# VHH binders against p49116, part 16

Target 1, 238 residues: p49116
Amino acid sequence: EGPLLSDTHVTFKLTMPSPMPEYLNVHYICESASRLLFLSMHWARSIPAFQALGQDCNTSLVRACWNELFTLGLAQCAQVMSLSTILAAIVNHLQNSIQEDKLSGDRIKQVMEHIWKLQEFCNSMAKLDIDGYEYAYLKAIVLFSPDHPGLTSTSQIEKFQEKAQMELQDYVQKTYSEDTYRLARILVRLPALRLMSSNITEELFFTGLIGNVSIDSIIPYILKMETAEYNGQITGAS

## First folded at step 10 (VHH)

Design vd3
Fold by OpenDDE, fold request of step 11:
Order: sequence, then structure tokens, then C-alpha cells
Structure vd3 (fold): chain B 238 residues (1-238), chain A 119 residues (1-119)
Amino acid sequence: as target 1 above (238 residues)
Amino acid sequence: EVQLLESGGGEVQPGGSLRLSCAASGFTVSSNHISWYRQAPGKQREWVSTIYSGGRTNYAESVKGRFTISRDNAKNTLYLQMSSLRAEDTAVYYCATLSEYLRQFGDYWGQGTLVTVKP
């Protein structure tokens, strides 16, 4: 069997609204986040192993790991997104809720801690100078996680995850042979992703999706979207 | 805060032309990718065209060569010039950014503008 990922899966280019406005409103934040989510999900769709699992399993996997995948995307695209500026804007918008006593002290603490965790994670990844290949493999490891509840085909998922980590190991050994502990340093960052709440992430970045819309509810539709429609909306390739 | 208001729809003969407008508020049209969508009676909503922030444009195969998407930055307005209209172009037309598009799955869409192509 061939490799899990190809060079085509390494490219991960996020396009931001340009130019960046002086004031980042809720729409800007939501639009930026939506683009990243869209890109991440399309990336997953482009993996043959992912396709082989079937629609039901695919949907379940993405529902389970979208927050982690999104967070890795934030880290990878932190510079082009000006993530620190976006996070500052999010905090600023939260101040309105705080001033209006819409949040309890405990909730405020929880949300601020989450923002801190996001920033810290992204900073740590930047410090490690993670390259595009490493990000691709890390995303694959996260995507093909068999330890989420309610999954089917867990044996196959586990095989794909193992393949991802093996390919990552081979890549790191080949590319960074002088750094014998690089792989370990990279992998020990993954547990931090599991400490982050998907609900809080959704609240912070996707507040523009007002109503009964949730990330969970839109995932099946994005995964079933025609490639032509996706390309038309984001890349214009077809 | 953010609003997209479609207008310009109406009844037209086959082979005729019509120009739709999408007035945006709360964000800058030129800074965003904005798309036209349409939904025909009894059919699913489909993508029609996109103008990207950089000025590039893209079209669905069904409208390519007949429709032209453009924008007026001064008016913060998106346009869709439709020509050689066909019966199958009959639909309610919507404009949206990606985030707005995603909101549709929560049954959130604007009013749209109705285009009817009839002899």
C-alpha cells in the first residue's frame, strides 16, 4: 500500500480577507475562522484513506476532532492570520459581555484560560519551527484518532494513525537527522490539544453563526460538498 | 450588524438580460470573497459565481459565458449581470460570504431576489 499522505497534502494555504481592517469585528473573525475550518475539512477530504472509511465514519471522525484540527490550523497559519491580533480582538469583544454582567466569574476565567491555552500552544509550535510536512502528518494523526467514543471501524482508523506517525518519523529522521529528539518534542505537544474545549472555541471564533447553527451540524454538509463548489468559493480552481 | 441585501430580480423573456445587486453593510466587499447562489423551486441551492478579494472571478459551468460578476467598491455593492437567460435560470438569487453561506444550514438566509424567465 502507498503512503498515507502525498506532497499535495502538504500545501495548506489560507487566504485572509485583505486588507486587514483597523477594527476586527465579529464578522471578520467568523469569516477568517470559517475559511480555516473549510480548508481543514477539505484537506481531510482529499486524503484517500479518509475517503475509504465511508461517509458515516468520516463525519464521526471530523465531529470528534474538528477542534484539534482547527487549532493545529491556527498554529500553522498564525502569521498569515495575525492570530495575536485576532485573539486580542476576541478579548475586546468579550469585554462587552463582561461589562454587561452576562458572564459569571467562573465562566470568564474559563474563557480567558482557553484563550491563553490557544496562544501558548501556537507559540510553542512556532518555537519548534514546525514545517509543512510535519503539520500535515500531525493533522493526520489527530484526524485518525481511534480513541473517540462512538466511532466505527476503529481498527482501520488505528492503522491509518499508525501509518501517519511512521511517515512522520521517517520524515523527521531524514530531514532533521542532527536532532535526534525532534520527533519526541513534536509529539509531546499533541496532548495540549485535548485540553481545549470545542464549545469554547466555537463560541470565540464562530459567534457569527447565529441561531441553531453549530460546527457539529454543518460538518456533514461541508464533507458532502461538491469539489467544484468548494473550489469556486475558496480557491477558484474549478 | 452585517447585512447583504439582494435586489434587481423580476420577470424576463428567454434570451433576455437582467442585473442583480447585492448591497453590503458591516464589511468591505472588496476585502472579501463574495458569491452568488441560487435556489430553483424544488431544487437544492447551488453556487453560481464568486468574485475574490483580489478581483478574480469564477463561474459555475451552467452560467459561464452568460453571467458576469462584478463589484463597485465605492458603493460597497456586488453585481451579477445575467444575459442569454434561460428557463432553468429561474430561481431566488442570494449573495453571501463563506461564513454567511455556512449559516444557511441553520436556515439562515436573506430575502434574496426572484428571477423568473418565462415566455
Scores: ipSAE 0.705, ipTM 0.876, lowest interface PAE 0.7, mean pLDDT 91
Fold by OpenDDE, last read:
Structure vd3 (fold): chain B 238 residues (1-238), chain A 119 residues (1-119)
Amino acid sequence: as target 1 above (238 residues)
Amino acid sequence: EVQLLESGGGEVQPGGSLRLSCAASGFTVSSNHISWYRQAPGKQREWVSTIYSGGRTNYAESVKGRFTISRDNAKNTLYLQMSSLRAEDTAVYYCATLSEYLRQFGDYWGQGTLVTVKP
């Protein structure tokens, strides 16, 4: 078997709505988030190993880890997104809800802590100066996590995760040979992703979605989308 | 509130032309990727065309060479110029940003505009 990832999987270019408006409304935030979500899912779909797992398993994996993938995407695209500005806008919108007594004190605390965790995680990744290859491998490790409940083909998933880890290790050893503990420093960031609530992430970034739409519910449809339609939505490669 | 309002639909003969409009409010059209979709009776919704924020355009194979997507930034309006219309182009046409597209899975769509191609 060849490598899990190729150079094509390293490229992760998010295009933001531009120019950035003076005031970031809910629509801007939701559109930005939607683009990142689609890009992340497109990335996953482009991995041969992911395709090899079959549609049902693929769907289950993405449903289980979309929040982690999304968060890694936020970290990776923090500059192009002006993430700090987006988060500030989210907080402002949240404050309006608070003033209207729409949220309990406990919920406010949870949401604010979540925002803090997101910012902290992204800052920590920036501090580590994670490069595109490392992000790709980290996303792969997160994607091919066998420890989610209800997964099929867990042995194969584990194999792919191990392959991702090995390739990351090889890359780090080759590229950062002078930094003996870089791999460890990178990997110890992953647990932070598991502490983040997908529900709160959805509330913060996808509030613009109307109705009973949830990220979890739309994932199967996006993954089943025809290539031409998919590309037409985000990449324009159709 | 963000709104997209489709108009311009109607009945046309095969080979005819029609221009659809999508008036946007609550966001800037030129700053976003906006797409046309259509849904024929008894069929699944289909992507038709997209104009990206940078001005680049993309089309489904079924409409390439016949349809042209454009926008008027001053009017904050999206257009779809349809030519050489065929019976299979009969559908309700919708415009949507990506977030609006996602809403379809929640059964949220505007009224759309009906295009009927028949002799």
Scores: ipSAE 0.663, ipTM 0.862, lowest interface PAE 0.8, mean pLDDT 91

## First folded at step 12 (VHH)

Design ke3
Fold by ESMFold2, look of step 14:
Structure ke3 (fold): chain B 238 residues (1-238), chain A 119 residues (1-119)
Amino acid sequence: as target 1 above (238 residues)
Amino acid sequence: QLQLVESGGGLVQAGGSLRLSCTASGNDYAMGWFRQGPGKEREFVASISRSGSYTYYADSVKGRFTISRDNAKNTLYLQMNSLKSEDTAVYYCAADQYGRYKSPNYDYWGKGTRVTVSS
């Protein structure tokens, strides 16, 4: 039972559709978000501790935490995704929806508050200069969360989370040795992830999925899907 | 793949100053300077976080060298003051793909720029 994560789990390379169109559209945003979701799910799948829990537990864990993982991915990849530009385009689209009377004022308020919380979270992570190793451990901490309802193997999941926390602590102390409070500043950002609504994330980023499927329903298929199969389904759906 | 190009090297008298620049094809990296003197292994000089909020210096240059960056220009700088003959080396710009300002390994390297400090 060696380290929870190796250097292979730190690499998180997102490839975007290129070039970015003059006018952002639902398909570009959904394609970009889908690539991040796939990368996040396959990152989780690559972890030996995750694999050791078995397929049913894997599906339950990812269903419980996919939005937190996705949000960490947005923060980590904000620059390469041009996330601020994507969010600005979404805000403009929402304003047009008010003019066209397509959404209630209460729903628009909820969605705008979610966008603000997402922007605030991403900005706070950038201000801390969170590095790729720290992101990998933070993702592991949210992945191996034992407090989600309906999970089995809770004691083993808790032990894996504790191991991720210990490895993050060791890493921060060695790499940021002159900054005594860095670990605490990083960890206090995590509660904001629980404020992110999976329902609203789906509306913001996954509108235009074929067949109006929920992310929750496709997670088992994504976890079983090999990279070649995923590429074939994306290209075959175009 | 990130491209790094150093400039600003040259001949300087002891006690003088020199500023090195490194232009990069991107700015979402922690960056650093290394140097290799004649017959020596490469050694760490200074490093800086992606935003510039964290800096770290080798003891031999602390107080004399200043690392900085301008992310709008994708440029890393090393201001070298109070130069000594022992500072003679080829200076390399380096970047850590994982954003670690105090990185044990760097993934991208420039070709280097030569600094010679005369007595």
Scores: ipSAE 0.588, ipTM 0.822, lowest interface PAE 1.5, mean pLDDT 87
Fold by OpenDDE, look of step 14:
Structure ke3 (fold): chain B 238 residues (1-238), chain A 119 residues (1-119)
Amino acid sequence: as target 1 above (238 residues)
Amino acid sequence: QLQLVESGGGLVQAGGSLRLSCTASGNDYAMGWFRQGPGKEREFVASISRSGSYTYYADSVKGRFTISRDNAKNTLYLQMNSLKSEDTAVYYCAADQYGRYKSPNYDYWGKGTRVTVSS
C-alpha cells in the first residue's frame, strides 16, 4: 500500500478576497473564512484514503473535525490572512454587541477566551515553524480520528491515522534529524485543538454569511462541490 | 514567483568581516545561503526558518557566520566573521516554499553575490 499523502497534498494555498477593505467588515472576514473552509474540505477530498471511506463516512469525519481542520488552516495561513488583524477586527465587532448588552458576561468571557486560544495556538505553531509537510500530516491525523462518536469504518480510520502519524514521524526524522524531540513538540500541540469550541468558531467567522445555517449542515454540500466551481469562486471578484 | 536579490559581496582581507543581504519579494519562506567557490560544487552555508526561531549551519562556517532575517523588511542576512581564503565564493540566497529550513530542495534562487577573501 502506498503512502497516505503525496506531495500534491502538501500544497495549501489560500487566496484572499480582493481587494482588502480599509475596514475589515464582517463580510470580508466571513468570505476569507469560507475560502479557508472550502480549501480545507477540498484538501481532504483530494486524499485517496479519504475517498475510500465513502461519502457517508467522509461527511461524518469532516463534521466531527472541521473546527480542528479550520484552526490548523488558520495557523498555516495566518500570514496570508493577516490573522491577527482579522481577530482584532472580530474583537472590535464584538465590542458593539457588548455595548448593546446582547451578550451575557459569561458568554463574553467564553468568546474572548476562544479568541485568545486561537491566537495563542497560531502563535505557537508559528514559533515552531511548522512546515507545509508537517501541516499536511497534522491535518490528516486530525481528519482520520477514530475518537468521534457515530463513525463507521473506525478500524480503517484508525489505520489511516496511524499511517499519517508514521509518515510524519519519518518525515520529521529525515528532515529535522538534529532535533530529536521535534515530533513530540509538534504532536503535543494537537490537544489544544480539542479545547476550542466549534460553535464559537462558527459564530466568529461564519455568522455573517450563513446566518442561522450551521457549518455542520453545509459540509455535505461543500464536499460535493466541484473543484472547478470552487476555483471559479476564488478567481471571481468578491 | 519569489524574487531574491543578493548584495553585500566584495573584497575583504583574511580575518575580516562582511555582511551579505538578500532582499526577497516575500517573507513567508524558509531561507538559506549557499556558496560556490572556484572549481567547487555549490555547498550549503546556513539556513533559517520562517520565524527565525531555527537556524542551521555548515560545520565549516559554524561559529564564524550568523544567519538572520528581518521579516518586516523581507531581508535575509549573513554576517561573516573571521573570513578565510576558503570562504571565497559566489554566495546565493535560496528559499523553500514549504517553510523547511532543512530543505532538501530549495525552490527559489538569487543570482548570487561574489565574496573574495584575500590572504
Scores: ipSAE 0.858, ipTM 0.933, lowest interface PAE 0.5, mean pLDDT 93

Design te1
Fold by ESMFold2, last read:
Structure te1 (fold): chain B 238 residues (1-238), chain A 120 residues (1-120)
Amino acid sequence: as target 1 above (238 residues)
Amino acid sequence: DVQLVESGGGLVQAGGSLRLSCAASGFTFRNYGMYWGRQAPGKGREWVSGISWSGGYTNYASSVKGRFTISRDNAKNTLYLQMNNLKPEDTALYYCARPGYGKTPESDYWGQGTQVTVSS
């Protein structure tokens, strides 16, 4: 009936832990990443179309795409997070692990390739000068992906994705009327998100999570989190 | 409420220059691309130029490319249009805009405009 998103969904403000340590460490990186994850999940929860699909469908969608949403969040917040500095610290740590013979050379190669892909994705998004409106709709396109296995209500999800694509098209055409290709340039960045490994994202950003619990396992709890508790998690207050 | 207020219009001789400003309020300015449009007497609206949130990407109508420069200052929530080598055909009401959520420009947020008149 109305637009898929509104100005409230375009806002995406990440607050970093304070104070920033002199040397970046696992705790700071994990807390920073957790704040981005919570912000991303609760952003998705705030969308009326998402709410209309029901709790089971909500959980299934977010489990399927959390790494893509997280990666878009990294690109959007790369300056606020000092992401380049975080990744450099991780690379240095990995190189020290080789020197001390603590990790498989094949595993480290795999992780370094993932870091390179992440850096290239973030750089490509920055070169396109993607704004908050465009990021919000890219996240919606990723969220409402009907092609993930095990989804119910696939036809409704597809309709929401098409609506997101059309509303992004309208925005780009009105803002940049003489640039026929901006929408295409933006949309062709999305397939790279599917090549990002959620397992490696967890290793890079979420080390120190207790037990064998993965991000997939905690998604239902994050989505049900009350507003006051959510605000405490993303700001470190309460 | 979203508000856009244009200023800087006036009467200018052909070949002259003019700088338009647009003060924005009621929304987070840096989250959005912005554009300028114009409406000449008896004609429909014409898109003139667009600018990305940081100013890193700009786009111009063929009729003004090389003569007009769009810019923005996110600290001041202000959009600008520097117009050089003005021609009588540039005479129009100039308005700044932020895109809305509808398909057509009629659903966008506009200012009331500032008149630019170029005499020959």
Scores: ipSAE 0.775, ipTM 0.924, lowest interface PAE 1.0, mean pLDDT 88
Fold by OpenDDE, look of step 12:
Structure te1 (fold): chain B 238 residues (1-238), chain A 120 residues (1-120)
Amino acid sequence: as target 1 above (238 residues)
Amino acid sequence: DVQLVESGGGLVQAGGSLRLSCAASGFTFRNYGMYWGRQAPGKGREWVSGISWSGGYTNYASSVKGRFTISRDNAKNTLYLQMNNLKPEDTALYYCARPGYGKTPESDYWGQGTQVTVSS
């Protein structure tokens, strides 16, 4: 049996909307986020092991982990996205809502903490200097998580996750032979993803584009969408 | 196709210095950590040094630590190995490598190598 991933899966190139506005408006943020989401979903779809699980199972899998995949994508594409600037813009937009007394104090705190967690996670990943290969396999480990409720084929999912972990371990060992703890340093970052609220992520990055539609509900559609069509869909949704 | 071409090797006196280069093509260079290896006469392949995609993290074998420096230029798709205070035991064929998808080094990509000979 061949490797879980290939060079095609290591490549993860996000194209930002053009032109970049002088003021990062909600539309620009939502489009950028949507492109990343679509890229992440289509990345998952391109994995043979993912395809082998069948449409029902792999859809359920993505529904369970889309927030984690998206967050890893944010970390990986942080520079290209100017993530710090985007987050600052989001905070500024939130300030307007605060001034209008639309949010409770508790909700404001929750949202701000979430933004802080996102930034901290991305910074921590940058400090580790994670490369495209390692990101690909971290995403695979997150994708093929058997511990989500309601999944079928959990045994097969677990096997794929183990394979991803082993291949990542091999990569790290070959590249950094005298650093026996690098793999552990990388993997201990993954629990932070489970502490992040998918609802808050959705609110921050997607509400301006999809309105009251949940990411969960559109995932089946995204997975069936042709890769070349997602830009057109984003334009149509705005 | 992945291609790696090493250069900069040669004959040098003990205590001397060399700088090796590795030109990479056929893949997105910045997506991968890279490493240098060497093979001395009659010996197996030995890992020498590794570097992260941005060059922000480096790792060295104990035998070369403090003497060798690995670096890279992603704009030029080039990997480097600065070798100082060379010793006769450093004599080997040096190769740069991009990791592949397997446990063994044979699954990796490497070039033909460049010969480094250190005379006493």
Scores: ipSAE 0.922, ipTM 0.973, lowest interface PAE 0.4, mean pLDDT 93
Fold by ESMFold2, last read:
Structure te1 (fold): chain B 238 residues (1-238), chain A 120 residues (1-120)
Amino acid sequence: as target 1 above (238 residues)
Amino acid sequence: DVQLVESGGGLVQAGGSLRLSCAASGFTFRNYGMYWGRQAPGKGREWVSGISWSGGYTNYASSVKGRFTISRDNAKNTLYLQMNNLKPEDTALYYCARPGYGKTPESDYWGQGTQVTVSS
């Protein structure tokens, strides 16, 4: 009966590995991305509505949307992460790989298109000056998406998504009463998230973490972790 | 606990200026948009102006647009309202607010208000 989220879900603090290296490297990028991923999974798991759906449904939802949640996290934490610097370094590396014939032309094109889409998404979110409340509700709308293939409890998921949309609408209308279009401007950013490739996200940010195992295959284990283990992964303490 | 404390109100002649402050505590100030409301004697509370988390977006009621400026300082957890060219119609108790999770403004977080009185 209460709100879908609370102030505890609006809090989303990413702590970066310190110090930032003079030369950006795969280890720093992967550690930073891993902290964001575990922070995002912890965030999702802490939502009472998510907990109410049951373990199988939880796994199915997160498998379907982890890349969208991660991408929202990148946009929200772009300044803290120095994301523009990370992406520039990756682009320079890809340009060198073309000159050295290390990667196929088709793969490089796919990766560059993904980087461009990510940069444009983050720029659009910054232009809208999206706050922590708005990000929390955008993540909830993405998490409770009933239209992904293979989901169970679709009607309850849809109810939670509608509740997230309603509560975001209420927030925007109360805060910005003379701007009838802010909600629409925010929501039209979400379809771009479906264009982000999980495979390329893994290549850009997780090449040192998962070896030959995709992130969606380890989601059940991430969701079952003890709270202390989560905290270690989020802070890099273990 | 969320706490909002307004200050800077007073008595001023028409055409004058005042600067209101709102000290915020009990929540992470930079995570939220903020707004000002006011309540004139015998009237309901009306929305005056809103501001996004960084201050990059602002929005004003038509009755105050061009005369009032909302701003914030996230390092000081403080919301401001600069009110210029004040009119007797601006006489009200001014409240700062942080949106809550309910549908209506009555469920939001409000301060106790600061009185602004504009004499002819």
Scores: ipSAE 0.802, ipTM 0.933, lowest interface PAE 0.9, mean pLDDT 89
Fold by OpenDDE, fold request of step 18:
Structure te1 (fold): chain B 238 residues (1-238), chain A 120 residues (1-120)
Amino acid sequence: as target 1 above (238 residues)
Amino acid sequence: DVQLVESGGGLVQAGGSLRLSCAASGFTFRNYGMYWGRQAPGKGREWVSGISWSGGYTNYASSVKGRFTISRDNAKNTLYLQMNNLKPEDTALYYCARPGYGKTPESDYWGQGTQVTVSS
């Protein structure tokens, strides 16, 4: 069979809302995050292997790994998003809530640790200087993960994941032939994704801090959304 | 279509220097790590150096380490190889390469190459 991905899948271009406000409000953060989420989901949808799994399996798979995909997207798009600024803004908003005694000490700790983990993960990825090709295959590896309960076609998912890993290995070996451990250095970052709470990610990026949003419920809608419709929303609305 | 065009090769005396350039087009240059390879007469292709998308990470073959420097300018879609203290054994056709989707270098995208000849 042919490769799992192509150059079209290596391309991952996020368009930020414009203009960027001087003060990053919740709306801007949510809009930015939503665009990244949509881009990530549509990226997944564009993969032939993903399409081959069927709609139900696709939905379940994305529901299981959307937080990991989103986080990889944050890392990949950190510069374009001004991620540090966004995270700082989120922290500032949280500080307001803290001052108002709306959060327990334990909850504050959890949220702050989550933000720290996000930042550290993105920093670690930047330090490794991961490129678009590598990101694409890392996303494929987390997308085609058989580790999640309740998935159908697990054998096929495993095959796709192995294929992704092998092709990434080939890429790294060809590009950096004298660095035999680069692949391992890259892959060892993936466990950090599993430490991150999807629930906290939702609260921080997709609702009023700390609010109520269900990414799980909108995933089917996003996956069915036409690309033209998505592009129209991105370009036609700020 | 992916296009790579190497330049900068030539004849140089041992101990001399050359700077190779590779102009890339037909793909988003910054999305990919790049590498230089070379092929000496009668020998197979040899990996020389690799560079990450931003240039923040570089890797070299032991035979050229300390003498060659790989770099890139993403704004110009150009890859470079600075070769110092050249030796006769560095004589080869040098290729700029973008990795493709295969196990072997044959699946990668290569330019036409630029000839480097180092005389004693």
Scores: ipSAE 0.932, ipTM 0.976, lowest interface PAE 0.4, mean pLDDT 93
Fold by OpenDDE, last read:
Structure te1 (fold): chain B 238 residues (1-238), chain A 120 residues (1-120)
Amino acid sequence: as target 1 above (238 residues)
Amino acid sequence: DVQLVESGGGLVQAGGSLRLSCAASGFTFRNYGMYWGRQAPGKGREWVSGISWSGGYTNYASSVKGRFTISRDNAKNTLYLQMNNLKPEDTALYYCARPGYGKTPESDYWGQGTQVTVSS
C-alpha cells in the first residue's frame, strides 16, 4: 500500500480575491473564507483514502471536522490571507454591531474570545514553523478522526488516521532526527481546534454570502462541485 | 521529477571551513523541511542537520553542533551547509535530502552528493 498523501496533496495554494480593498469589507472576508473552505473540501476530496470511504461517510466526516480543517487552512494560509488584517476587520465590523446593541455582552465575549483563540492558534502554528507536508498530514489526521459520533466505517477511518500519524512521524523523524519531541509539539496543538465553535466561525467568516444557509448544509454540494465550477468561483466568474 | 544537486565539497585541512550548496528543483521547495546527511567510507548514512521550510527551526547532530550551520534560501531553491572547524572524522559524501513518504531515508530524495575530505 502506498502513502496516504502525495506531493499533490502537499500543495495547498489559496488564491485571494483581487483586488484587495483598502477597507476589508464583509464581502471580501466572506469570499476569501469561501475560497479557503472550497479549497479545503476539494483537497479532502482529492485524497484516495477519502474517496474510498464513500460519499455518505465522506460527507459525515467533513461535516464533523470542517471547522478544524478550515482553521488549519487559516493557519497555513495566514500570510497569503493577511489573516491578522482580516481578523482586525472582523473585530471592527463587530464593533458596529455592538454599538447597535445587536449582541449581548456574553455573546460579544464569546466572539472576541473565539477571535483571540483563532489568532493564538495560528500564531502558535507559525512559531512551530509547520511546513506544507506537515500541514497536509495534520489535516489528514483531523479529517480521518474516528471519534465523531454517527460515523460509519470507523475502523477504516481509524486506520487512515493512524497511517497519517505514522507517516507524519516518519517525516519528522527523518528531517529532524535529533529533536525527538517535535512531533509531540505539533500534535499537542490539535486539541485547540476542538475548542473552537463552528457556529462562531461560521458567523465570523461566512455571514453575508451564504445567508441563512449553514456550512453543514452546503458541504454535500461543495463536495460534488465540479472543478470548473470551483475555478469559476476562484476567478469570480461564477 | 525531484532533483537535488549538491556542490561545494572538496579537500580541506583540519580546522578549515567549507560551504555546501544544494540546488533543488522539480518540487515546491518551501513546502518541505530539508536535511543534510553524510556517508563516511565503510559507514552507513548519518543524519547531520535539518531545517524547517522557512529556516526558522534548525536541528543538528551532536557531532556537528556548534560547528555546522544549516540554512536555506527559498527564493533560490537552495539549501546550504556551512561547515566550520572541520575534522578528519567529518570526511564523507554529503547529501542533500528532501523527505519522501517512507519510514526510512531510502524513500527520500537524494542528490548525487558532494565529497568532503578533511585532512589531518
Scores: ipSAE 0.932, ipTM 0.976, lowest interface PAE 0.4, mean pLDDT 93

